VHH binders against p49116. Designs and how they scored, part 90

Target 1, 238 residues: p49116
Amino acid sequence: EGPLLSDTHVTFKLTMPSPMPEYLNVHYICESASRLLFLSMHWARSIPAFQALGQDCNTSLVRACWNELFTLGLAQCAQVMSLSTILAAIVNHLQNSIQEDKLSGDRIKQVMEHIWKLQEFCNSMAKLDIDGYEYAYLKAIVLFSPDHPGLTSTSQIEKFQEKAQMELQDYVQKTYSEDTYRLARILVRLPALRLMSSNITEELFFTGLIGNVSIDSIIPYILKMETAEYNGQITGAS

## First folded at step 7 (VHH)

Design a38 (framework vhh_7n9e_1)
Fold by ESMFold2-Fast, scan of step 7:
Structure a38 (fold): chain B 238 residues (1-238), chain A 119 residues (1-119)
Amino acid sequence: as target 1 above (238 residues)
Amino acid sequence: DVQLVESGGGLVQAGGSLRLSCAASGFTFDDYGMYWGRQAPGKGREWVSSISWSSGSIAYASSVKGRFTISRDNAKNTLYLQMNNLKPEDTALYYCARHYTGRYPTDYWGQGTQVTVSS
């Protein structure tokens, strides 16, 4: 049988809302993040191995790992998003909203630590000069994680994850043959993704969502969208 | 359909220079690391040099280090190999390569361009 991912699954191109407003606002940040989320979900849905697991398993996997996929997407698309500018705007907004209440101080600290961890992750990926093939396979390793609570049929998911790991290894060892430890440096970055709170990610990037809906609640609907609807969300042409 | 087309080879005297080019098509060039390999008559394929998508990571085989320079132009979908101070042992068919996705024994590579260095 064939490889886990084809060349079309390696390509990952984010189209930003245009024009960028003079002053960043919650709605622009939310629209930008939503486009990345929809692109990430559409990417996952297009993988034949993912489709083969069935709709219920697909929903459970994405619900478990959307924050990890989203964070990898932020790192991969950091330059096209001007992510540093978005994070600076978020920090400025938080500082302007600070109160002297003890609980508010604890919350601000948690959010600032999350932003610092996100910046460090994106910086480490940039320094490693991760290419599109490597990003695609890191996303596949994250997507096909058999160890999330509540998953069924975990043996098949584990086989797809192992296939992803093996194909990434083959690529890195052949393409970057003189850098013996490159694969290890890349893979040790992945555990940090699970330390980042999905609730804080929602607060930072998705506060503009209308209807007080959680990302967890919309995932089944996004995965069921027709291809044209996915494409509309990715380009903002819907 | 992945296609790699090498050019720039030829006959050169020892101590001379050549610049090889590889035109890539059929895939998004800047999503992949690329490398140059070579094969001398009656010998196996030898890795020569590799370059990451952004040119941030570059490596060379010990036999060519200090004499060869790999580079890429992502806007033109082209990979280059500048070869200086050529030696008779550099005589080989030079090919541009991209490792294809999956656990397969072969890479995507072109038909190559012949480099012959006379003593």
Scores: ipSAE 0.594, ipTM 0.826, lowest interface PAE 1.8, mean pLDDT 86

Design a39 (framework vhh_7n9e_1)
Fold by ESMFold2-Fast, scan of step 7:
Structure a39 (fold): chain B 238 residues (1-238), chain A 119 residues (1-119)
Amino acid sequence: as target 1 above (238 residues)
Amino acid sequence: DVQLVESGGGLVQAGGSLRLSCAASGFTFDDYGMYWGRQAPGKGREWVSAISWSSGSIAYASSVKGRFTISRDNAKNTLYLQMNNLKPEDTALYYCARHYTGRYPTDYWGQGTQVTVSS
């Protein structure tokens, strides 16, 4: 029948904490990242196809792909977040703080490699000039991934992923008709998302979480939040 | 609701020029690529031009390439079509569109603006 996503699902507007501090700190980064995470979860839960899969499937899907959705959100909101400035500051800090302790040095190297992968991904998306419609459908392809271990209802999930791919293809072929290989260039970026560690993403962006709570543990609660409570989280209002 | 309002059409002699405008409302204009299409009397709808959200990618139908220029002003939510060296064959109702696809009967076309080119 109708399209997988409506206009409300294409629009993706991040409200940043204000004012930006003179010096970047863990609290500002964590609050900014939390707003993006909450926006991403609210985006997913508002999709009728997603709702149709049921609560248990919804929780399993988001637990499996939150890092991919979050990373796509970072790329999409890179300008609003001043992400390149944040990442440059983190890299500079890590390089200046490197230790001779071999175990500590190995961990710092892993984190730096993750940041470089993230920078390369965001730069690739920027060079491709990905629009809001394309981002919405890339997020849908990631969300409706039937190939994560432990998922049930994989046939229905695959059907929604195929629908997302078809609608993205129609759009790209019409909008970017002079660029025959654009869709292929966009889609080959997606596997890189699965090479990025969700544990390192959590360490970089969510270190300020109270009680060392994991993203995995809060996902079911975010998906059940009332609209007013959700709006309070993404704007920082209380 | 999505609203697209075209203007700038009229009667012009062959070799003349017209500039069409499309005012968009009801959606975030810079999230989408935009299109111009046209329909001549007794003929089907023909795609004319497409522009990406950033203006980084632009495409034209072979029949208008080199004569028409598509552009957009995202701050004003407005799409433009500059038509030069108009031919009688360009006579048609010109539509602004957000989506051009055969998968859904959804038609995000405006009401159109008439362009008539005299010989």
Scores: ipSAE 0.358, ipTM 0.739, lowest interface PAE 3.3, mean pLDDT 85

Design a4 (framework vhh_7n9e_1)
Fold by ESMFold2-Fast, scan of step 7:
Structure a4 (fold): chain B 238 residues (1-238), chain A 119 residues (1-119)
Amino acid sequence: as target 1 above (238 residues)
Amino acid sequence: DVQLVESGGGLVQAGGSLRLSCAASGFTFDDYGMYWGRQAPGKGREWVSGISWKSGYIAYASSVKGRFTISRDNAKNTLYLQMNNLKPEDTALYYCARHYTGRYPTDYWGQGTQVTVSS
């Protein structure tokens, strides 16, 4: 029995499409979000504990938690992504489209609430100054969630989640020894991830997907990609 | 593989100063908090000082607070400990360390550098 994550699982580096356009468009936003999603899926599939659960369980777990992993990735990579600029562009495009389409006021409220929740989450993580090790273990905690409907092997998943929590606790107690309540402040942020709709995330960040492809449809494909093919997807433009 | 190599120890008289360095390799240095520990002859290991990934959080053991200063240079993958007003009680093997990852408390320690304070 070794640690849940190795050093390679702590390193999480996003390469953005270049050059960045002067004015953001749906194509650039979708490419940026797709790279983060691919990086997140590759991160998950490389974990030995995750692989040990088997292909069917792996697919079910990632389908259940991709929005949580993606949102943690947005918070971790907010600076390299210029996330605030992307969110401003999304708000502008969304407002014009919704007004023209005559969608209900309830829909507008739902989408704006989602954006506000996302901004508050990213701001709280930035204020806490979460390091790379802490992010890796928070991602592991949400990945190994035993309480999603329809999951099998829930006792094994729960064991991996508990292992992630123990290892995070040990790290925080050593590194932040005089900040007695740091771990509690970090963990209490996680439930907010489940309040954010994966459907709304998909519409905001993945509208530019070719062929009317849903995230649920591409997850099995991404998880089965060979390393060389994956590296081509995430290393970016020339 | 994680490697931590300490240097800068030596013999110094009480009231003197030393600066220790720790060269880190085999991992992304700026993703992790780091700390310094020490072990005196015939005694257990003692935590000395810790620093977060961007130096936003720094803490010291009561025995060294006000005399020692921890710092890091992420561009050089190097951790430092500036030791001032040294006392004979500070005589120990000093080692740098990264988090121990739960069940592996001796993993990710350096070999250490000896500090001896006379009189």
Scores: ipSAE 0.324, ipTM 0.691, lowest interface PAE 3.4, mean pLDDT 85

Design a40 (framework vhh_7n9e_1)
Fold by ESMFold2-Fast, scan of step 7:
Structure a40 (fold): chain B 238 residues (1-238), chain A 119 residues (1-119)
Amino acid sequence: as target 1 above (238 residues)
Amino acid sequence: DVQLVESGGGLVQAGGSLRLSCAASGFTFDDYSMYWGRQAPGKGREWVSGISWSSGSIAYASSVKGRFTISRDNAKNTLYLQMNNLKPEDTALYYCARHYTGRYPTDYWGQGTQVTVSS
């Protein structure tokens, strides 16, 4: 059998809402995040191995890992998103909420710790200068995670994950042959993604666009969208 | 503790064949993907081939594809590499290793077995 991913899966191009406002607001942040989420779902849906798992299994898989995929997408698209500016705006809003006693101190601390962990993750990926092939395979490794509770076909999912790991290893060793420990430095960063709260990610990036509807409840509908409807969501058209 | 012990290397003429074995102990062998790597004199380490826990997924470096075959026997805790149509450029120390399994990279490597291909 052929490779798990093709050249089309390496391409990951986020189109940002335009124009960027002078002062960042909730609507711009939420639209930007939603476009990245939709791009990430479309990326996963385009993988033949993912489709081979069947609708129920592949939907459950994405529900379990969307936060990990989204966080990798934030790191990969950090420059095009001006992510550091978005995070600074969120921090400023949280500090104003402390002053106005709108949120508990414990909750604000929890959210701030999440933001600092996200910044550290994105910074570490930037320092490693992770390329497009590496990001594609890292996303495949987290997508094909067999150890989420409630999954079926876990043996097949594990086989796809191992194939992703082997193909990443081959690529890194051929492309970065002089850097003997590069793969280990990349892979050791993945467990941190499991420590990122999906509820806090929703609060930071999807407040005001989704309302009271969770990302988990929306995922099945995104995965069933026809190409034209999907393109309308990621470009802001119609 | 994890132990990986390679064997089967030796001197062979170009066009010949060798079968390498890797005996694993100190962990549940059938829970891990395994791979073969090699290091030629004066060169960096090169990944050669990998195999998943069940043998359901197998991959090869382009330099060995079509000539080498990786396999495993989980009942014997043993990994194999069948090498056919050997070339002088295949001369290297061959080692087996335990791959990453969804937590932290382990990359436990054996001491290796020397393969020398004469022209």
Scores: ipSAE 0.000, ipTM 0.110, lowest interface PAE 18.6, mean pLDDT 81

Design a41 (framework vhh_7n9e_1)
Fold by ESMFold2-Fast, scan of step 7:
Structure a41 (fold): chain B 238 residues (1-238), chain A 119 residues (1-119)
Amino acid sequence: as target 1 above (238 residues)
Amino acid sequence: DVQLVESGGGLVQAGGSLRLSCAASGFTFDDYAMYWGRQAPGKGREWVSGISWSSGSIAYASSVKGRFTISRDNAKNTLYLQMNNLKPEDTALYYCARHYTGRYPTDYWGQGTQVTVSS
């Protein structure tokens, strides 16, 4: 058998909406985040092992892990997105919400804590200089998580996760052979992804979604999108 | 198709220097870590040096540390190995490689360039 991921799964290129507005707004942030989410789901659905699990299992896995995949994508694409600028704009909006008495202090505190955790995660990944291959396999490890409640086919999912872990280990040990503890430093970053709230991610990045539709409800439709329709979403083609 | 083409090998006296190049094509070069390996006659393949996509992380085998320098030019899709103070035991076929998993055959190693160091 071949490797879990091919060359096409290592390539992960985000196309940002253009032009960037002079002042960041909810619609620009939502469009940027939506493109990353669509790119992440297209990435997952293109994996032969993922397809082999079947539609119901695919939907359940992505519903369980989309926030982890999205956050890894934010870290990987932080420079392309100017993520620090986006987060600063969100913080400014939250501070204005206090002035206008639109949100409780407790809610603002929760959201600010989430932003700080996200910044810490992205900074740790940048300091480790995570490469494209490592990102692809970290995404595969979180995608093929057998331990989410309500999953069926957990044995097959676990097999694919173990395959991802083994291939990442082989790569890191040979590529970074003088750095004996690199793999451990990378893997200990992953638990933080499960501590970040998907509900807060939705509020920060997806407030502009039309029809008050949740990410959970959108996932089955994104996974079924035709290639041409998908390409239109991620490239901004008319 | 992934292509890796090594060049710059040759015959050199002990204490001399050589610069190896690896021209990469058929994939997005700046998405991958790259490394150099070598194989001496009658011996298995030995890892020599590796470099991350950004050049932010670099590692060397203990046998070459302080003498060899790995570098890359992402704009030119080219990997380099500067070899200084060469020793007869550095005599080997030098291979450029992308992405290694020990479980699967590595068809992404190039054909190699021969380095011979005389005493």
Scores: ipSAE 0.000, ipTM 0.398, lowest interface PAE 10.9, mean pLDDT 84

Design a42 (framework vhh_7n9e_1)
Fold by ESMFold2-Fast, scan of step 7:
Parts: sequence; C-alpha cells; structure tokens
Structure a42 (fold): chain B 238 residues (1-238), chain A 119 residues (1-119)
Amino acid sequence: as target 1 above (238 residues)
Amino acid sequence: DVQLVESGGGLVQAGGSLRLSCAASGFTFSDYGMYWGRQAPGKGREWVSGISWSSGSIAYASSVKGRFTISRDNAKNTLYLQMNNLKPEDTALYYCARHYTGRYPTDYWGQGTQVTVSS
C-alpha cells in the first residue's frame, strides 16, 4: 500500500486575519486560533487512513487530541502567527486580572504554568529546527493515538500510528543521516503535549467563540464540512 | 463544559424588586470573578456589576449603583443580583459572565433571563 502521508499532507499554510489590530483583543486571537484549528482538522480529514476509520472514530480521535494537534500547529506556525506577541498580550491581560482581583491565585498559577509550558515546547521545537515533514508525521503520531479512553478500532489506530513512526524514522535517517539521535530528541518532546490542559488552551485562545460554544461541540461540525465550505473559511487556500 | 444558567427574571412594576440567580457549572466557580450584564431591545450589551473571586472587590455601573446588590455563594456555585427600586429603563435581558484575564466583556455568557419593568 502507499505511504500514510503524501507531499500534499506536508504543506501546512496558515493565513492570518488581516489587518492585525494595534491592540490585540480576544476576538483577533480567537479568529487566528480558529483558523489554525480549522486548518488542523482539514489536514486530518484529508488523510486516507483517517477517513478509513469512519465518522464516529474520527470524531472521537479529534476530540481526544485536538489540543495536541493545536499545540503542534502553534509551534509550526509560531512565526506566521507572531505567537510571542499573542502570548505577551495574553500575559498582559492576565496581569490585569491580578490587579483587579478577578482570578484566584491558584487559577493564575495554573494559567501562567500553562503559558510557560507552551513557550518552552515551542522554543524546544524551534531549537531542534523541526521541518515540515517532521511536523506532519508528529501530528499523525498524535492523531492516531490508540490509548485514549472510549476508542473503538484501537488495533487499526495503533497500526496507523506505527506506520507514521516508521515513515518518520525513514525520513529522518535519509534527511539527517549524520545526526544519529535526532529522532529520539524529537519523539521525547511529545509527552509534554499531554500535560497541557485543553480547558486552559480553550480559555486562552477560544474565548471569542459566540454563545459559549465549546471546541468539543464544534468538532463534529467541522469534520462534516464540505471541502468547498472549508475553503471559504480559510482565505489563503487556493 | 462551562455552563451559566440565569433565572429569576419576570414582569414587575416600577419601584418593585427582583432577585436574579446564575448557576455555574463546568469550572471552579471560586477561582473567577463574575459579572452581570444586560441588553435592552435594539441596544448593545451593557456591563451592570462585577464581583471578585473572593467578594473582596465589588463594582457597579453608575445607572444601578445604590439600587442593585451583587453577591455570590462559592459553596453553591451561584451568583446573585438583588434589584431594588426597578425603573422602566432597567428592562433588558440579564446575563451573567465569567471573567477572562481582566477584560470585559468576559469569555462566557449565559442565555439570559428577561426582566420587564412596567409603568
């Protein structure tokens, strides 16, 4: 059978809302994050192996791993997003919450720890100089995780994860032949993604969603979108 | 899932009183400042009152100060708004919201409870 991912799955181009406001607000941050999330889900939908698992399994997988996919996307698109500027704006808003006594000390600590973990993850990926092929396979490894509670077809999911791991190994060995330990350095970054709270990610990046709509509730809708409808939401697609 | 459910609205005559409640679930209520907002027909959303996570800091819009009292019960995950000496201009959909990083409007809003003041 063919490879798990084709060259079309390596391209991952985020188009940011324009113009960037003088002062970053929750709506601009949310629109930027939503575009990245939509791009990530469309990417997953385009994988034949993912499609083969069926609608119910697809929904369960993405609900379980969207935060991990999103965080990998933040790292991959950090420059395009000016992520450091977005995080600085979020930290500034958090400092205002401290000044106004609007968040408990425990919540401030949890949110700040999450931001620092996110910054550390993105910096580690940047220092490793992770390329587009490596990001595509890391996202596939995360997507095809057989160990989430409530999953069916776990044997098939595990086989797709192993295929992703094998193809990543082949790519790294051919492309970075002189760096014997590169694959190990890359893979050891992945456990950190599971330590990050999806609830805190949602609070930081998706507060602009209208009507208290949760990411969990919109995932099935996004996965069912027609390709033309999705392309209408992502202005850079053509 | 974060949920905010407002109740206690209704029809009341000018000079009357109502007590609104907001039941919160899906997050640690005691960690967040809370707000009451309102929207009258054909108008944008207006901030009414805010209370810190500890109840140590409370603020009111000038239009309601002295007439409305915000309070919270962290053990019951409930926010309250006691409204006294109601005026026709207080007619609006009232909703509660959770604080986000010191900004207003906040990140979560309930569906609201209608308050109509007749005269």
Scores: ipSAE 0.124, ipTM 0.626, lowest interface PAE 5.0, mean pLDDT 86

Design a43 (framework vhh_7n9e_1)
Fold by ESMFold2-Fast, scan of step 7:
Structure a43 (fold): chain B 238 residues (1-238), chain A 119 residues (1-119)
Amino acid sequence: as target 1 above (238 residues)
Amino acid sequence: DVQLVESGGGLVQAGGSLRLSCAASGFTFNDYGMYWGRQAPGKGREWVSGISWSSGSIAYASSVKGRFTISRDNAKNTLYLQMNNLKPEDTALYYCARHYTGRYPTDYWGQGTQVTVSS
């Protein structure tokens, strides 16, 4: 009936942990990343179309795309997070590990390639001057991806993705009428998200997680959280 | 609720200048790209210029390029259109606009401000 997303779904505001430490550490980076991940999952679960697909499908979709949503969130919140400073700290740590022969050279190459691809993606989005509306719809396009293995309701998921694409097109065409290629420049950025390893993202941003907990294993739990408990986690209040 | 209120129109002689303002409220202004449109007497609505949230992307209709400048002040929730070297054919009702997802396929437009260029 109505639009896929409302104005409340366009608003995406990350609250950073404070105070910022004198020197960046694993715990601060992990807390910051966790807040962004939780905000992203809460954003997804608040969408009526997403809720309509049912719990099993919701869990499968988020497990398949959390890295893409997280990376879009990093690009959107890059200034608030001081992402360039975080990535510089990670690079310095990796360079020290090379000098001390603590990590495999092949592994370091993989991680450095990932950081380079992430920086390139974020820079491309910044140059395009992507706004909150465009980010919300890009997130919707990756969330409603019908081509992940093992999905049911793929016809409904595809319809929601097409609706997202149509509404984004209308917005871009109406706002930038003489820039006929803006939409193509935006959409061609999306395939790069699928080439980024979720395992490397987890290693870079979530090494501060205590115990043998993977992002994949906590997704069903987060999606079942009550709003009050969830809000406490994204603000760090409780 | 979304509100867009234009001001700054008036009567001006050919070759003159006007600065239009649009005060936005009821939504987070800096999350959206904005645009200006106009409707001349006896004609349909024409897109004039669009601007992205941080002013990093700007586009103009061929008819106004080089004479008009779009800008925005996110701290004041205000959109501007600086119009220089005005011509009689620029006479129109000018309105600011934001895409409105609750009324697909229609945009949300303000009430408009009249610009009349004489002689």
Scores: ipSAE 0.743, ipTM 0.891, lowest interface PAE 1.1, mean pLDDT 87
Fold by OpenDDE, second read of step 8:
Structure a43 (fold): chain B 238 residues (1-238), chain A 119 residues (1-119)
Amino acid sequence: as target 1 above (238 residues)
Amino acid sequence: DVQLVESGGGLVQAGGSLRLSCAASGFTFNDYGMYWGRQAPGKGREWVSGISWSSGSIAYASSVKGRFTISRDNAKNTLYLQMNNLKPEDTALYYCARHYTGRYPTDYWGQGTQVTVSS
């Protein structure tokens, strides 16, 4: 059997909307997030193993893990995105909502905690100095998670996940042989992804752009899109 | 046939620099990621650095990070490794390799070029 991932799956280049506005408005944030989402999904569908699962199954997988993939993407693209600035902008927008008494105290706390979790996760990944290959394998491990409810072909998904894990292990061993526990350190970050709410992520990054449309509902459509169709599909502005 | 030919190795003093080249032929160079590896005497093969087909992704082994720079010229079908601040522990046979793809699930590598760093 061939490898799960190839070097083509290591490339993960996000292009930000241009020009960057002086003020990071909701539209800019949403567009940026949308591009990352599309990139993440395009990455997933470029994996032969993912394709082999069939349209129904791979759609279900993405539905189940899009938030985790997105978050890994945020971490990976944090510098290009100026993620800290984006998050600060989101907080500012949130503060406006607070002042308008649109959110309950509990909800505010929940959202703020989520933002903190996102930032901490991304910072932790940066501190670990995760490289492109490691990110690719981590995304694959997250993508091919068999433990989501309602999935078909779970045995095959599990095999793919194991393959991703093995390849990651091999890569880390070869690349970072002097760092005996690097693999463990990077893998223990994955549980943090499961603690983050997809709903809150959607609210923070996608609200105001897609209205009442859920990421879940557009995933099948996104997976069928050509790469060239990414821009402007959600915002309609490009 | 896939051919990879490394050059640029030699003897250099610690702190010195070398630039390795890898000439690729027999395949569409810009369709493949490439990487450098090395093998020191009595040691196994060690991954050194990798670069994606478009140079959009680059990675380094921790031992060479900050000192080595991988690059490629797709127009010339050539992979490069700029090695600065060389150390005796960098002494090895350096080889370039074509990364695997779904269609070709095996790496190809050249014969290598010897790099010797004296103290």
Scores: ipSAE 0.000, ipTM 0.227, lowest interface PAE 12.5, mean pLDDT 88

Design a44 (framework vhh_7n9e_1)
Fold by ESMFold2-Fast, scan of step 7:
Structure a44 (fold): chain B 238 residues (1-238), chain A 119 residues (1-119)
Amino acid sequence: as target 1 above (238 residues)
Amino acid sequence: DVQLVESGGGLVQAGGSLRLSCAASGFTFDNYGMYWGRQAPGKGREWVSGISWSSGSIAYASSVKGRFTISRDNAKNTLYLQMNNLKPEDTALYYCARHYTGRYPTDYWGQGTQVTVSS
């Protein structure tokens, strides 16, 4: 069998809503985050190994790891998103909301700590100067995690994760041959992703005036719709 | 070209009902998810409800759950929103859109149909 990922899987291009409003609002932030989430789901769905696992396994994997994929996407797209500006706007919005609800002190502390951890992660990735190939393979390692509860086909998932790790290793050794410990420095960043709350990510980026729909509930729909759209485009269906 | 045309809006008394329709053309309707959004005067867009291409997955905003029902007829290339127990807070321009929530509001939108709920 060929490589796990092709050149098309390395390309990850986020198109931001235009124009950027003078004052950031919940809708602009939600649209920006939704575009990144959609791009991340499109990316996962396009991988032949992922498709081979079948729809039920695909849904279970993405439900388990969407927050990790989303956070890697935030780090990769931090500059194009002006992520620091978005986070500042979220903080300002939260502070305004709290001053109207005097009993939320402990909750705001949890949310602010989450924002701090997200900033630390993105800064670490920026300092390491992670390239597009490395991001693609880090996303693949996260996607093909065999250790989530309730998964079927765990042996095949583990095989794909090992293939991702092997291909990343080969790439880093050949491309960054002068930096013997680069791979180790990159891989030790991944455990931090599992410490970030998906509920807080959802609250910060995906809730508000749009309504209270969980990401968990929309994942099966996004994965299935993208398959139908892709087939329609490549077959010229009328 | 992709075209979405909403209809069925109007003026209704609080507690009343309306049925919105969205006629789709220019694409293979049953290959795409659809959703309804709305925009109240002076406010941003709000997602209302979404339905998968197969009708196997349906979701609602908490503000409309239990009152609104989304459905589709793939043979007629038409999306529907049945709105019951309407409230003044439901007053908005209602849009249908192609693609569910992940590309909200940036994929194809219709021009909208106005719903006004009097007290």
Scores: ipSAE 0.000, ipTM 0.108, lowest interface PAE 19.3, mean pLDDT 80

Design a45 (framework vhh_7n9e_1)
Fold by ESMFold2-Fast, scan of step 7:
Structure a45 (fold): chain B 238 residues (1-238), chain A 119 residues (1-119)
Amino acid sequence: as target 1 above (238 residues)
Amino acid sequence: DVQLVESGGGLVQAGGSLRLSCAASGFTFDTYGMYWGRQAPGKGREWVSGISWSSGSIAYASSVKGRFTISRDNAKNTLYLQMNNLKPEDTALYYCARHYTGRYPTDYWGQGTQVTVSS
């Protein structure tokens, strides 16, 4: 009927833990990342089209794409998070781990490559000056991806993805009418999201949150969380 | 409710300048790209210029490039259009707009502010 997303889905406000510590530590990084993850999942579950697919499909979609949603969220909230400072702290820790022989050189190389890919992605989005409407629809495009292995209801998911693509196109073409290539510049950024490992994202941002359990294992519980408990997670209140 | 209120139009001689303002309310202004459009008497709506949320991307219709400058002040929820070297062909009702993806209406448009350029 109406648009895929409403103004409430376009507004995406991350509340950071306060105050920022004098020296960045694992606890602050994990709490910040957890708030963004919970905000991203709350965003997804509030979409009427998403709700219409049913619980099992919802869980499967978010399990398949949480890393893509999280990475888009990192790019969108990079300034609020001081993401460059967080990544610099992680790089410093990794370089110290080489000197202390705590991690294999091959693993450190994989993690460093992931950080560089993430930085390049965030820089590309910043250069394009992607706005909240564009971010919301890019998130919708990755959420309603019909091509993940094991999905059911792929026809309906594809219809919602097509609707997201059409609405993004309409927005870009109307807002930047004479900039013929803006939409193409935005969309060619999306394939890079699938090249980033969810396992490495968990290692960088969620150490200590999940107690050695994967993010996709906790997704069903987050999606079923009571509104009050969910709000406590994203604001840091009990 | 989304509200867009334009001001700054008027009568000006060819070669003159005007600065239009658009006061936005009822939504988070810094989240959206914005644009200016115009409609001349007996003509359809024409896109004039668009600006991204932080002003990092700006585009202009070929008819106004080099003469018009779009800008925004997110702290004031205000969109601007500085119009220089105005031509009689620029005579139109000027309106600011924010995209709304929906069946009807498609976009949020203000009521407009009239710009008349005499030869």
Scores: ipSAE 0.618, ipTM 0.846, lowest interface PAE 1.8, mean pLDDT 87

